# VH-VL binders against f9vpa4r286to426, part 37

Target 1, 141 residues: f9vpa4r286to426
Amino acid sequence: VIEEIKNAERVIVIGAGTSYHAGLYFSIELNRLGINSLPVIASEYYNVRSKKGDLVFAISQSGETIDVLQGIRMMRNSGAKIISLTNVIESAIARESDYKIYMRAGPEIGVAATKTFTTQLASILFILSVLKKENLKKMEK
Short names: E, the ipSAE of ESMFold2; O, the ipSAE of OpenDDE; V2, 0.75 times the mean of E and O plus 0.25 times the DockQ between their complexes.

## First folded at step 14 (VH-VL; framework fv_zimberelimab)

Design s7 (at its last look DockQ between E and O 0.04; V2 from the best seeds 0.00; counts 0 for: pae E 18.5 > 2, placed apart)
Fold by ESMFold2, look of step 14:
Structure s7 (fold): chain C 141 residues (1-141), chain A 123 residues (1-123), chain B 110 residues (1-110)
Amino acid sequence: as target 1 above (141 residues)
Amino acid sequence: QLQLQESGPGLVKPSETLTLTCTVSGGSISSSSYYWVWIRQPPGKGLEWIGYIYRTGDTYYNPSLKSRVTVSVDTSKNQFSLKLNSVAATDTALYYCARGYSYNEYRPWFDYWGQGTLVTVSS
Amino acid sequence: QSALTQPASVSGSPGQSITISCTGTSSDVGGYNYVSWYQQHPGKAPELMIYDVSKRPSGVSDRFSGSKSGNTASLTISGLQAEDEADYYCSSYAGSNNYVFGGGTKLTVL
């Protein structure tokens, strides 16, 4: 997945609720690394034009968030590639994604929203740490 | 309409450095969608990829050649180049430049090829 | 890097269908869906015929089709014509930004 992010002309990060806030953080850090990124509230997906060369990073713990699903469908129809970050194998969002990242979280019981954000953030921080390591190597040359 | 043209010497002596240049026309080497590759074909034998380069200067090489190969890009001239050090008779081949798809680098297909230039390594 | 195994030659009569195999390992053909096929006429550069296992670039006849099962990819040419006589190479992604070619198959149209 890391090469897909590096090679994308733009990384569109889509999520709803707490997933949007995790995605906003991801987009801010991507822009700091020189990777063009646009955070999108899932319910506002219809205001975003995508094109070939765009990479959509869809964040949904359940993989069934309707606005996210509709957003990735529209953007894929416009030529974008889709990466999903979910915790449910073979969910609708995962099935319709070109690449799938599954969060390392146990079953969500009693603390689902808090555990969901924490695992989303951990996954995002790991991706960012790999990207930052790559960026530092480029600066060294 | 994309065209690729190899240029360079046809004869190189053993232990010297082979330098080839590929000139790209009808497209931009600084495009983010593609990477630029060198492939060779020894006489009467099959194809062997050598390495490729992206517009940023990032390079990837065949492990068997990595110690001797350098690929570079000159975006202002719309060109990319191959240097192969310490050549031997086994480096005699047709050398092709080609365009590859770069969206995820998991797609090993090359849709446009140059005509090839024969390089002979001989004393 | 991995070598891909192709038959050295295949032959068929005009109008027949023929299949060329390309056998790799679980680290290339079996591990990825990024297999390509190239046609090379004598004295000419290779031409892309199939990518991503089974997709045809625009302008390539639908007589050419590709498939994969396990570690073996296949190129099938239907309605064989004299102009199909050429060398055919498969290629696959092999992980770690590495790529491999098959040894090539000479197709003879009888």
Scores: ipSAE 0.000, ipTM 0.481, lowest interface PAE 18.5, mean pLDDT 81
Fold by OpenDDE, look of step 14:
Structure s7 (fold): chain C 141 residues (1-141), chain A 123 residues (1-123), chain B 110 residues (1-110)
Amino acid sequence: as target 1 above (141 residues)
Amino acid sequence: QLQLQESGPGLVKPSETLTLTCTVSGGSISSSSYYWVWIRQPPGKGLEWIGYIYRTGDTYYNPSLKSRVTVSVDTSKNQFSLKLNSVAATDTALYYCARGYSYNEYRPWFDYWGQGTLVTVSS
Amino acid sequence: QSALTQPASVSGSPGQSITISCTGTSSDVGGYNYVSWYQQHPGKAPELMIYDVSKRPSGVSDRFSGSKSGNTASLTISGLQAEDEADYYCSSYAGSNNYVFGGGTKLTVL
């Protein structure tokens, strides 16, 4: 996962609702690290023109979000690789991803999705921490 | 004020294709908030989910029927249709079209239903 | 996918409270909070009574309530009335864009 992110020409972070906001944060932090990233509202996936070399990071609590699923299918067809962050194992989105990350937040009951949002951020922060460490290692070499 | 109305032949011969159309009025099928569903109910039996279609044309079918089912949408007519191939007596049922609420996901609650149309498979 | 399991029939007297169970698996009822309940009177289309396990659409009586524990969802009807006599169906998301209905329960008001 980390190597894919590092080697990507562009990281497209796609999500809907609360997941989009988590993705937005992730995208901002990636750009701060010098990684070209584009946050995408899932419902507007058709406005993105992806290509080989792109990496799609799909965030969906249920792993069944319609527009996210359609988005990653479209982008995959263009040659992009897919990483998913979901809460449900073997969900539709997860099964259609090259790499699968599970947030393991348990069932989400709240409409506001506070639990899953927090776990999404935790997962994202973890990824970011690893990326930062890797960058530091490169600087030391 | 949303209304759904099923239409099509009430009688189909075995091995032929059943074709039904659902006409939606009082609302647009192009809304991202909804998906459009076909459900059937054999006489005296329970409900069975057939499949649904999203505004984009994305379709999903009951695995037990997938090989025989095609759902399509015509946004210009505000209609969506069901085709069921190679019908048998077991396909005799009251066929309903309904609206599902997507809310960014395909949630399984259908808030508006047609009155249903009976399709009998008989020679 | 197999239908969710409901009792074939339940009965109660006016004013009583009855519960209809809907048992699935960890892949449907137990895996998601997407359980719905429908009421169907003879010769009529089903009507949505509960969605998302426990939410009521506008216009549905507060006598109807829904809950879930494990792989079993429940519909409770309090203050049973004659008009409640109908067939009731549960439904759940089953993952991978698949949906499943229960077998239905006939409620008789004595």
Scores: ipSAE 0.022, ipTM 0.701, lowest interface PAE 3.6, mean pLDDT 91
ESMFold2 (binder alone), look of step 14: mean pLDDT 90; pTM 0.918

Design s8 (at its last look DockQ between E and O 0.39; V2 from the best seeds 0.00; counts 0 for: pae E 12.4 > 2)
Fold by ESMFold2, look of step 14:
Structure s8 (fold): chain C 141 residues (1-141), chain A 123 residues (1-123), chain B 110 residues (1-110)
Amino acid sequence: as target 1 above (141 residues)
Amino acid sequence: QLQLQESGPGLVKPSETLTLTCTVSGGSISSSSYYWVWIRQPPGKGLEWIGWIYRTGDTYYNPSLKSRVTVSVDTSKNQFSLKLNSVAATDTALYYCARGYSYNEYRPWFDYWGQGTLVTVSS
Amino acid sequence: QSALTQPASVSGSPGQSITISCTGTSSDVGGYNYVSWYQQHPGKAPELMIYDVSKRPSGVSDRFSGSKSGNTASLTISGLQAEDEADYYCSSYAGSNNYVFGGGTKLTVL
């Protein structure tokens, strides 16, 4: 999934509520790494034009956030590829994604905390740490 | 002041379709922060969720009722509705509409409820 | 949907603390931290007392507390008062946008 992020013409990060704020942070840090990124409030998905070459990073702990689901459907129909960050295997958002990242264990392992934002941030920080390491490797030559 | 009010028939014959409407006042049904819920309570029994709907028309239903249930939303009238097909005596219940909070991606609790409307299925 | 198991009734005297249990499975109570509790007085709609296992909405007395261990959630009412006499329902998220309710517990204040 790292290679898809690195090779995308633009990374559109979509989420609702606290997931939007986690996505905003991710988008800011992607731009700092030289990866074009646009954060999108899920309820305003219809204001965003997507195209082939765009990668959509959809954040939804439940995988059932309605505005996120509608947004990824529209953007996929316009040629974008979809990565989801969810905590529910076989959720609607995960099923409709090309690539799936699960932020914590599936239903067989209980949720230890009720703070979705913290869990989303941990997953995002891990992705960013891998991207940062790869970016430093490129600068080596 | 948010208020939810159920309306519909109090008596429905077996095999007919039950239709209920919930009118929302003091708030907007088109808000992206909320979803709208039907819940019922058979006489002397506990609560059973029926399904919910979001402002976009997307719905989720209790699997045990899914084959007979349709929930719809009319944002221009600020209301949402329940249709339950092919009713039987076991569908006799007090029917509530309620509001769920979708600001958080988790949707495990309902903070505003209507008064409830009793529906009896009888010949 | 799986029903959550609650005792049919509990009782206590004014001033006591009582606990109502809500037992589910690893697919609901044990799998998520999204348990809520509702109080229902006779002839009235349910009212939300506890959400997210242990949080109280504004206006709910701190005599009401919630907790969870494994597949069992608990509602504790301290300083029991006559007005606490009601039916109590737990509920839990059960995945795939499904919810389950417990069968209810009648609390009698002696």
Scores: ipSAE 0.000, ipTM 0.550, lowest interface PAE 12.4, mean pLDDT 82
Fold by OpenDDE, look of step 14:
Structure s8 (fold): chain C 141 residues (1-141), chain A 123 residues (1-123), chain B 110 residues (1-110)
Amino acid sequence: as target 1 above (141 residues)
Amino acid sequence: QLQLQESGPGLVKPSETLTLTCTVSGGSISSSSYYWVWIRQPPGKGLEWIGWIYRTGDTYYNPSLKSRVTVSVDTSKNQFSLKLNSVAATDTALYYCARGYSYNEYRPWFDYWGQGTLVTVSS
Amino acid sequence: QSALTQPASVSGSPGQSITISCTGTSSDVGGYNYVSWYQQHPGKAPELMIYDVSKRPSGVSDRFSGSKSGNTASLTISGLQAEDEADYYCSSYAGSNNYVFGGGTKLTVL
């Protein structure tokens, strides 16, 4: 996962609702690290023109979000690789991803999806921490 | 006030194609928040989900009916339609169109229903 | 997909509380919190009573409540009234953009 992110020409972070906001944060932090990233509202996936070299990071609690699923299918067809962050194991989005990350937040009951949002952020922060460490190692060589 | 109304022939012969149309008024079928659904109920029996169509034109069908079902949308008329091929007596049912509401990452439920239209398959 | 399992019928007296069960699998009821309940009076279209296991749409009486444990969802109707006599159907998301209904339960108010 980390190598894919590092080697990507562009990281497209796609999500809906609360997941989009988590993705937005992730995209901002990636750009701060010098990684070209584009946050995408899932319902507008058809406005993105992806290509080989792109990496799609899909965030969906249920792993069944229709626009996210259709988005990653479209982008995959253009040659992009897919990483998913979902709460449900073997969900539709997960099954169609090259790399699967599960947030393991348990069932989401809250209307505002605060539990899954927090776990999404935790997962994202973990990924970011690893990326930063990798960058530091390169600087030391 | 959203309203859904089914229309089509009430009688279809076996092996023919059943075609129904749902006319939506008081709201747009182009919203990202909704799915447009067909459900049927044989006389005296339970509900069966047939399939739905999303604003993008993507369709999803009950696996048991997938080979015979086609759902389409006409945004210009604010309508969506159901076609069921090769009908048999078992396809006799009250057919409902409904709105599927997407809430928090597409958690659908059916909040608005048409009154239903009875379709009888008979020779 | 097989229908969710509901009791064929339940009955209660006015003022009583009754519960209707809806049993599925880990691929539907147990796998998601997307259970809905519908009330259907004779000759009428179904009406949404509960969504997302326990949420009520606007206009639905607070006498109706929903819960879930494992692969079984439950609809509870408190303070039973004559008007509650109807057929009740549960439904659940079943993954991959599929929905499944229960077989239905006839509620009789004695």
Scores: ipSAE 0.018, ipTM 0.650, lowest interface PAE 7.0, mean pLDDT 90
ESMFold2 (binder alone), look of step 14: mean pLDDT 90; pTM 0.916

## First folded at step 16 (VH-VL; framework fv_zimberelimab)

Design p1 (at its last look DockQ between E and O 0.34; V2 from the best seeds 0.00; counts 0 for: pae E 4.0 > 2)
Fold by ESMFold2, look of step 16:
Structure p1 (fold): chain C 141 residues (1-141), chain A 123 residues (1-123), chain B 110 residues (1-110)
Amino acid sequence: as target 1 above (141 residues)
Amino acid sequence: QLQLQESGPGLVKPSETLTLTCTVSGGSISSGSYYWVWIRQPPGKGLEWIGSIYYSGSTYYNPSLKSRVTVSVDTSKNQFSLKLNSVAATDTALYYCARGYSYDEYRPWFDYWGQGTLVTVSS
Amino acid sequence: QSALTQPASVSGSPGQSITISCTGTSSDVGGSNYVSWYQQHPGKAPELMIYEVSNRPSGVSDRFSGSKSGNTASLTISGLQAEDEADYYCSSYTSSSTYVFGGGTKLTVL
């Protein structure tokens, strides 16, 4: 999945509510790494034109957020590839994605304050960490 | 005002299939913000989650019942239903339908419940 | 299917505080932020009183509070009133992505 993000012509990050805010952070950091990215509020998906070469990064803990599902359907029909970040195996959003990342935001032993947004952000930070290491390796070469 | 109402037979014979229907009024079952749930309560005992269905048609089931259970939706009738195959006396319970929320945050608790319908498995 | 363990009954006098326990495992109560409590009056459907361990829905009295420690969640009702007499159920969304409920506690107001 890291290679798909690195090679995308543009990464469209779509989410609703708190997932949109996690996606906004991701999109800002991707742009800082030189990866073209556009954050999208899921309810406004119809304002976004996608094409082959675009990668859509869809964020939904349940994998059932209707505006996200409708958005990825439209963008996939226009040629984009779909990565989903969910915590439900074989949810609608996961089933309709080309690549799937599962965060398993359920109960966690020894971590009393963990919330769905926190697990979304942790997954995003891990992806960014790997991308940053790859960027530093390029500069080293 | 949102209301959920269970309907179906009160008596089912062993090994047959139990079918229950939940009719939603005062709101649309086709809303993408909610998911729909079946829960049961044996007489004098606790609650047991049976299964859930989402706007997308996705279904999720209690692993202990998964081989026998089907949950479905009929948007034209504003209803969702439960089928439980091969029932036994241990399936005697008060059956509830309920609503959960899953728009921008998954909320694994249920905010609206039907009044419940008693199903007895006997003879 | 595992059920969460609750006392069968609890009683208290008007104005007192009482606590109902809900004991599970590290896979449910111990590891879950998704512990909920439901109140059920006779002949009525359950009503959500507490979600995410300690949060109250709008319209639920601040006399109701929730907490957890280890594998045990607690519902505390302060300033006990006659209307609080009901059955109370805890629930958890587990690390196996399933729902479990407690066996219920009958609260009697003396």
Scores: ipSAE 0.330, ipTM 0.737, lowest interface PAE 4.0, mean pLDDT 85
Fold by OpenDDE, look of step 16:
Structure p1 (fold): chain C 141 residues (1-141), chain A 123 residues (1-123), chain B 110 residues (1-110)
Amino acid sequence: as target 1 above (141 residues)
Amino acid sequence: QLQLQESGPGLVKPSETLTLTCTVSGGSISSGSYYWVWIRQPPGKGLEWIGSIYYSGSTYYNPSLKSRVTVSVDTSKNQFSLKLNSVAATDTALYYCARGYSYDEYRPWFDYWGQGTLVTVSS
Amino acid sequence: QSALTQPASVSGSPGQSITISCTGTSSDVGGSNYVSWYQQHPGKAPELMIYEVSNRPSGVSDRFSGSKSGNTASLTISGLQAEDEADYYCSSYTSSSTYVFGGGTKLTVL
């Protein structure tokens, strides 16, 4: 997963609702690390032109969000690789991903999806921490 | 105009398997915006959630029934089904299929219901 | 899993307002805003009347309203009409990722 992110020409972070906001944060942080990233609202996936070399990072709690699923299918067909972050094992989105990350956060029972958002952020932050460490190692060489 | 219709045997013998099918019309079952649910109601009693399924086949079951329950989906037929093994008299109920709403969260309310089908467990 | 607690029956005269309570725990009603209400007429399937504590689906009369305080959700029916006579069930999502229903309340319009 980390290598894919590092080697990607562009990281497209796609999500809906609360997941989009988590993705927005992720995208911002990636750009801060010098990784070209674009956040995409799932409902607008058709406005994004992906290509080989792109990496799609799909965030969906349910793993069943139709716009996200349609988005990753479109982008995959263009040659993009797919990494998913979901809360549901073997969900539609997960099954159609090259790499699967599961939050294992349990069920979301809040209207504001607070638990989902925080677990998404935790996962994202972990990924970011690894990326930062890798960058530091590169700088030391 | 979405419609759900339950179908299956109205009588099942004890220890046998109850099989029901819900046919969805007026809308596609193949949407990530919804999940599909089985709920039952014993005569004169309350409602009990049995299980849920997404069009992708992802399932969720009531823990009290999980060992006996299988929910499946056939997107080609726009149907989803319920199998309940080893039935007993306590499984006698009106069985409803329903639609649950989902976006990115699992929304625990059901906006469309079938009319229900009575299944009686008797020798 | 224990059902949510509802009064067995409530009654009111036409034009009055009545309230049906639904009491659960911090693991269900008190734990989320995923409380819904269903109306069921005799021989009919339940119909969703309220979702997420206070939201009405399209087509549901504005005479129906929902609220929640602590572990108790409430359904209020204003301007009671004869057609409102039915069984009412509350429902909540649980911390165990299950659905729990109330025992039901029979509403009689006098």
Scores: ipSAE 0.350, ipTM 0.792, lowest interface PAE 1.3, mean pLDDT 92
ESMFold2 (binder alone), look of step 16: mean pLDDT 89; pTM 0.917

Design p2 (at its last look DockQ between E and O 0.14; V2 from the best seeds 0.00; counts 0 for: pae E 4.5 > 2, placed apart)
Fold by OpenDDE, look of step 16:
Structure p2 (fold): chain C 141 residues (1-141), chain A 123 residues (1-123), chain B 110 residues (1-110)
Amino acid sequence: as target 1 above (141 residues)
Amino acid sequence: QLQLQESGPGLVKPSETLTLTCTVSGGSISSGSYYWVWIRQPPGKGLEWIGSIYYSGSTYYNPSLKSRVTVSVDTSKNQFSLKLNSVAATDTALYYCARGYNYDEYRPWFDYWGQGTLVTVSS
Amino acid sequence: QSALTQPASVSGSPGQSITISCTGTSSDVGGSNYVSWYQQHPGKAPELMIYEVSNRPSGVSDRFSGSKSGNTASLTISGLQAEDEADYYCSSYTSSSTYVFGGGTKLTVL
């Protein structure tokens, strides 16, 4: 997962609702690390033109969000690789991803998805911490 | 046309386990766009949410009933079930199964309901 | 978890407009826009009439409308008809990620 993020020409972070906001944060932090990243609200996935070399990071609690699923299918067809962060094991989005990350949180009710959001952020922050560590090693080399 | 139908014994003795099944027709239970719910209504009283289940088997229960409640799903039969242990007279109610809407999170409304089945707890 | 507060009963004449209130707290009605309303005729299952405070499902008459102010949600039925006589329940998402229902309101059409 980390190597894919590092080697990607662009990281497209896609999500809906609370997951989009988590993705927005992730995208911002990636750009701060010098990794080209674009946050995409799932309902507007069709406005993004992906290509080979792109990496899609899909965030979905249920793993069944139709716009996210359609988005990753479209982007995959263009040659992009797919990493998913979901809460439901073997969900549609997870099954169609090259790499699967599971939050292992309980079910979330409502849009005010505090539990889901915090677990998403925890996962994102962990990924970011690893990326930062790798960057520091590169700088010391 | 989606239809939900509750089935199970209408009479249960105190301390025994209440078991109900909801059969879904006109649509697949194996859809990520929805979750499935049990709700009950004591005679002449209001509605109470019991528990929810996603087609993947992920469950969510009312805290007041959590210790006694188990909800399960059988995707092969297009059904989901409710088990309520150690029943008492206060568990006498119309039991409804319903469909909830999913958009990444569980949306807190139910758009399709079964007709309900009366379960009476009596010795 | 305590039920949301609804009037026990309301009444109106055909053609009139009536409003049913649903009062909760900042942890439920006041805390989100996920308030729903259900209509239940005698011997029938509840039917979703309003979701997300003011949205109507397809097939629901535009005579039904919903609003919310503070910790109180309201269901308004305009042009009251005989078939509107039923019990009405509000529901809300809670800060504890649960569902809470109101006690129900019996609507009588005079």
Scores: ipSAE 0.368, ipTM 0.818, lowest interface PAE 1.6, mean pLDDT 93
Fold by ESMFold2, look of step 16:
Structure p2 (fold): chain C 141 residues (1-141), chain A 123 residues (1-123), chain B 110 residues (1-110)
Amino acid sequence: as target 1 above (141 residues)
Amino acid sequence: QLQLQESGPGLVKPSETLTLTCTVSGGSISSGSYYWVWIRQPPGKGLEWIGSIYYSGSTYYNPSLKSRVTVSVDTSKNQFSLKLNSVAATDTALYYCARGYNYDEYRPWFDYWGQGTLVTVSS
Amino acid sequence: QSALTQPASVSGSPGQSITISCTGTSSDVGGSNYVSWYQQHPGKAPELMIYEVSNRPSGVSDRFSGSKSGNTASLTISGLQAEDEADYYCSSYTSSSTYVFGGGTKLTVL
């Protein structure tokens, strides 16, 4: 999955609600690393033109968020590859993606904590840490 | 307001197929924001999840029942249904339909329940 | 039969606090933040009282609280009232994407 992100012409990150905000953070950090990225509110997917060479990073904990599902269907039909970040195997979004990443939810410490956003963020931070490590290795050469 | 009502036969013979229907009123079953669920409760015992259906048509089943169960939707009647094949005495239970929320936050718990309908499996 | 273990019954006097336990494994209660509690009065459908271990839905009294430690979740009811007499079920949405329930606990208010 890391190699696909590095080689993509553009990484389109799609999500609804809190998943959109996790995706926005991911997209900002990808751009800071020199990886072209576009965050997309799932309900506005029809305003995005995708093409061969695009990679779509779809965030949906249930794997059934309708606007995300509709968005990845359209973008895959236009030639994009799909990576999904979900927590449900065999969900519609996972089944229709080329690569699948599953979230892991850990014990919650506080009553006010937001579990879904925290889990998405943890997965995103891991991906970013690997990308950052590889960027440092390029500089050392 | 939103109401869920189970309907179907109260008595089913062993080896036959149990068919139940949940009628939704005060809301739309076609909403992509919700998923729909069947749960049962044998007399004097606890609750058991049977299966769920989402707007996409995706179904998820309890592994212990998967080979015998199907859940489906009829949008024209605002209903979803349960079929349980090859029933036995152990399938005697109070059957509930329920709703979960799935749009901007996935909520894997059930916030609205029907009143339940008793199904007895006897010869 | 059930995947989660609850005591069959508990009792308490009005004004007392009681705790109902729900014990599972690392693959359900221990590994899941989606532990919920339902209250069921006789002849009625279950009602959600606690979600995500410790959160209360709107309209649920703050006398109800939830917690977990290791593989055991707990529902605590403070200031017991006669209306609290009911069956209580814990549930978990597991790391295997399945729903499991406890066997239920009958609460008697003396």
Scores: ipSAE 0.268, ipTM 0.718, lowest interface PAE 4.5, mean pLDDT 85
ESMFold2 (binder alone), look of step 16: mean pLDDT 89; pTM 0.912

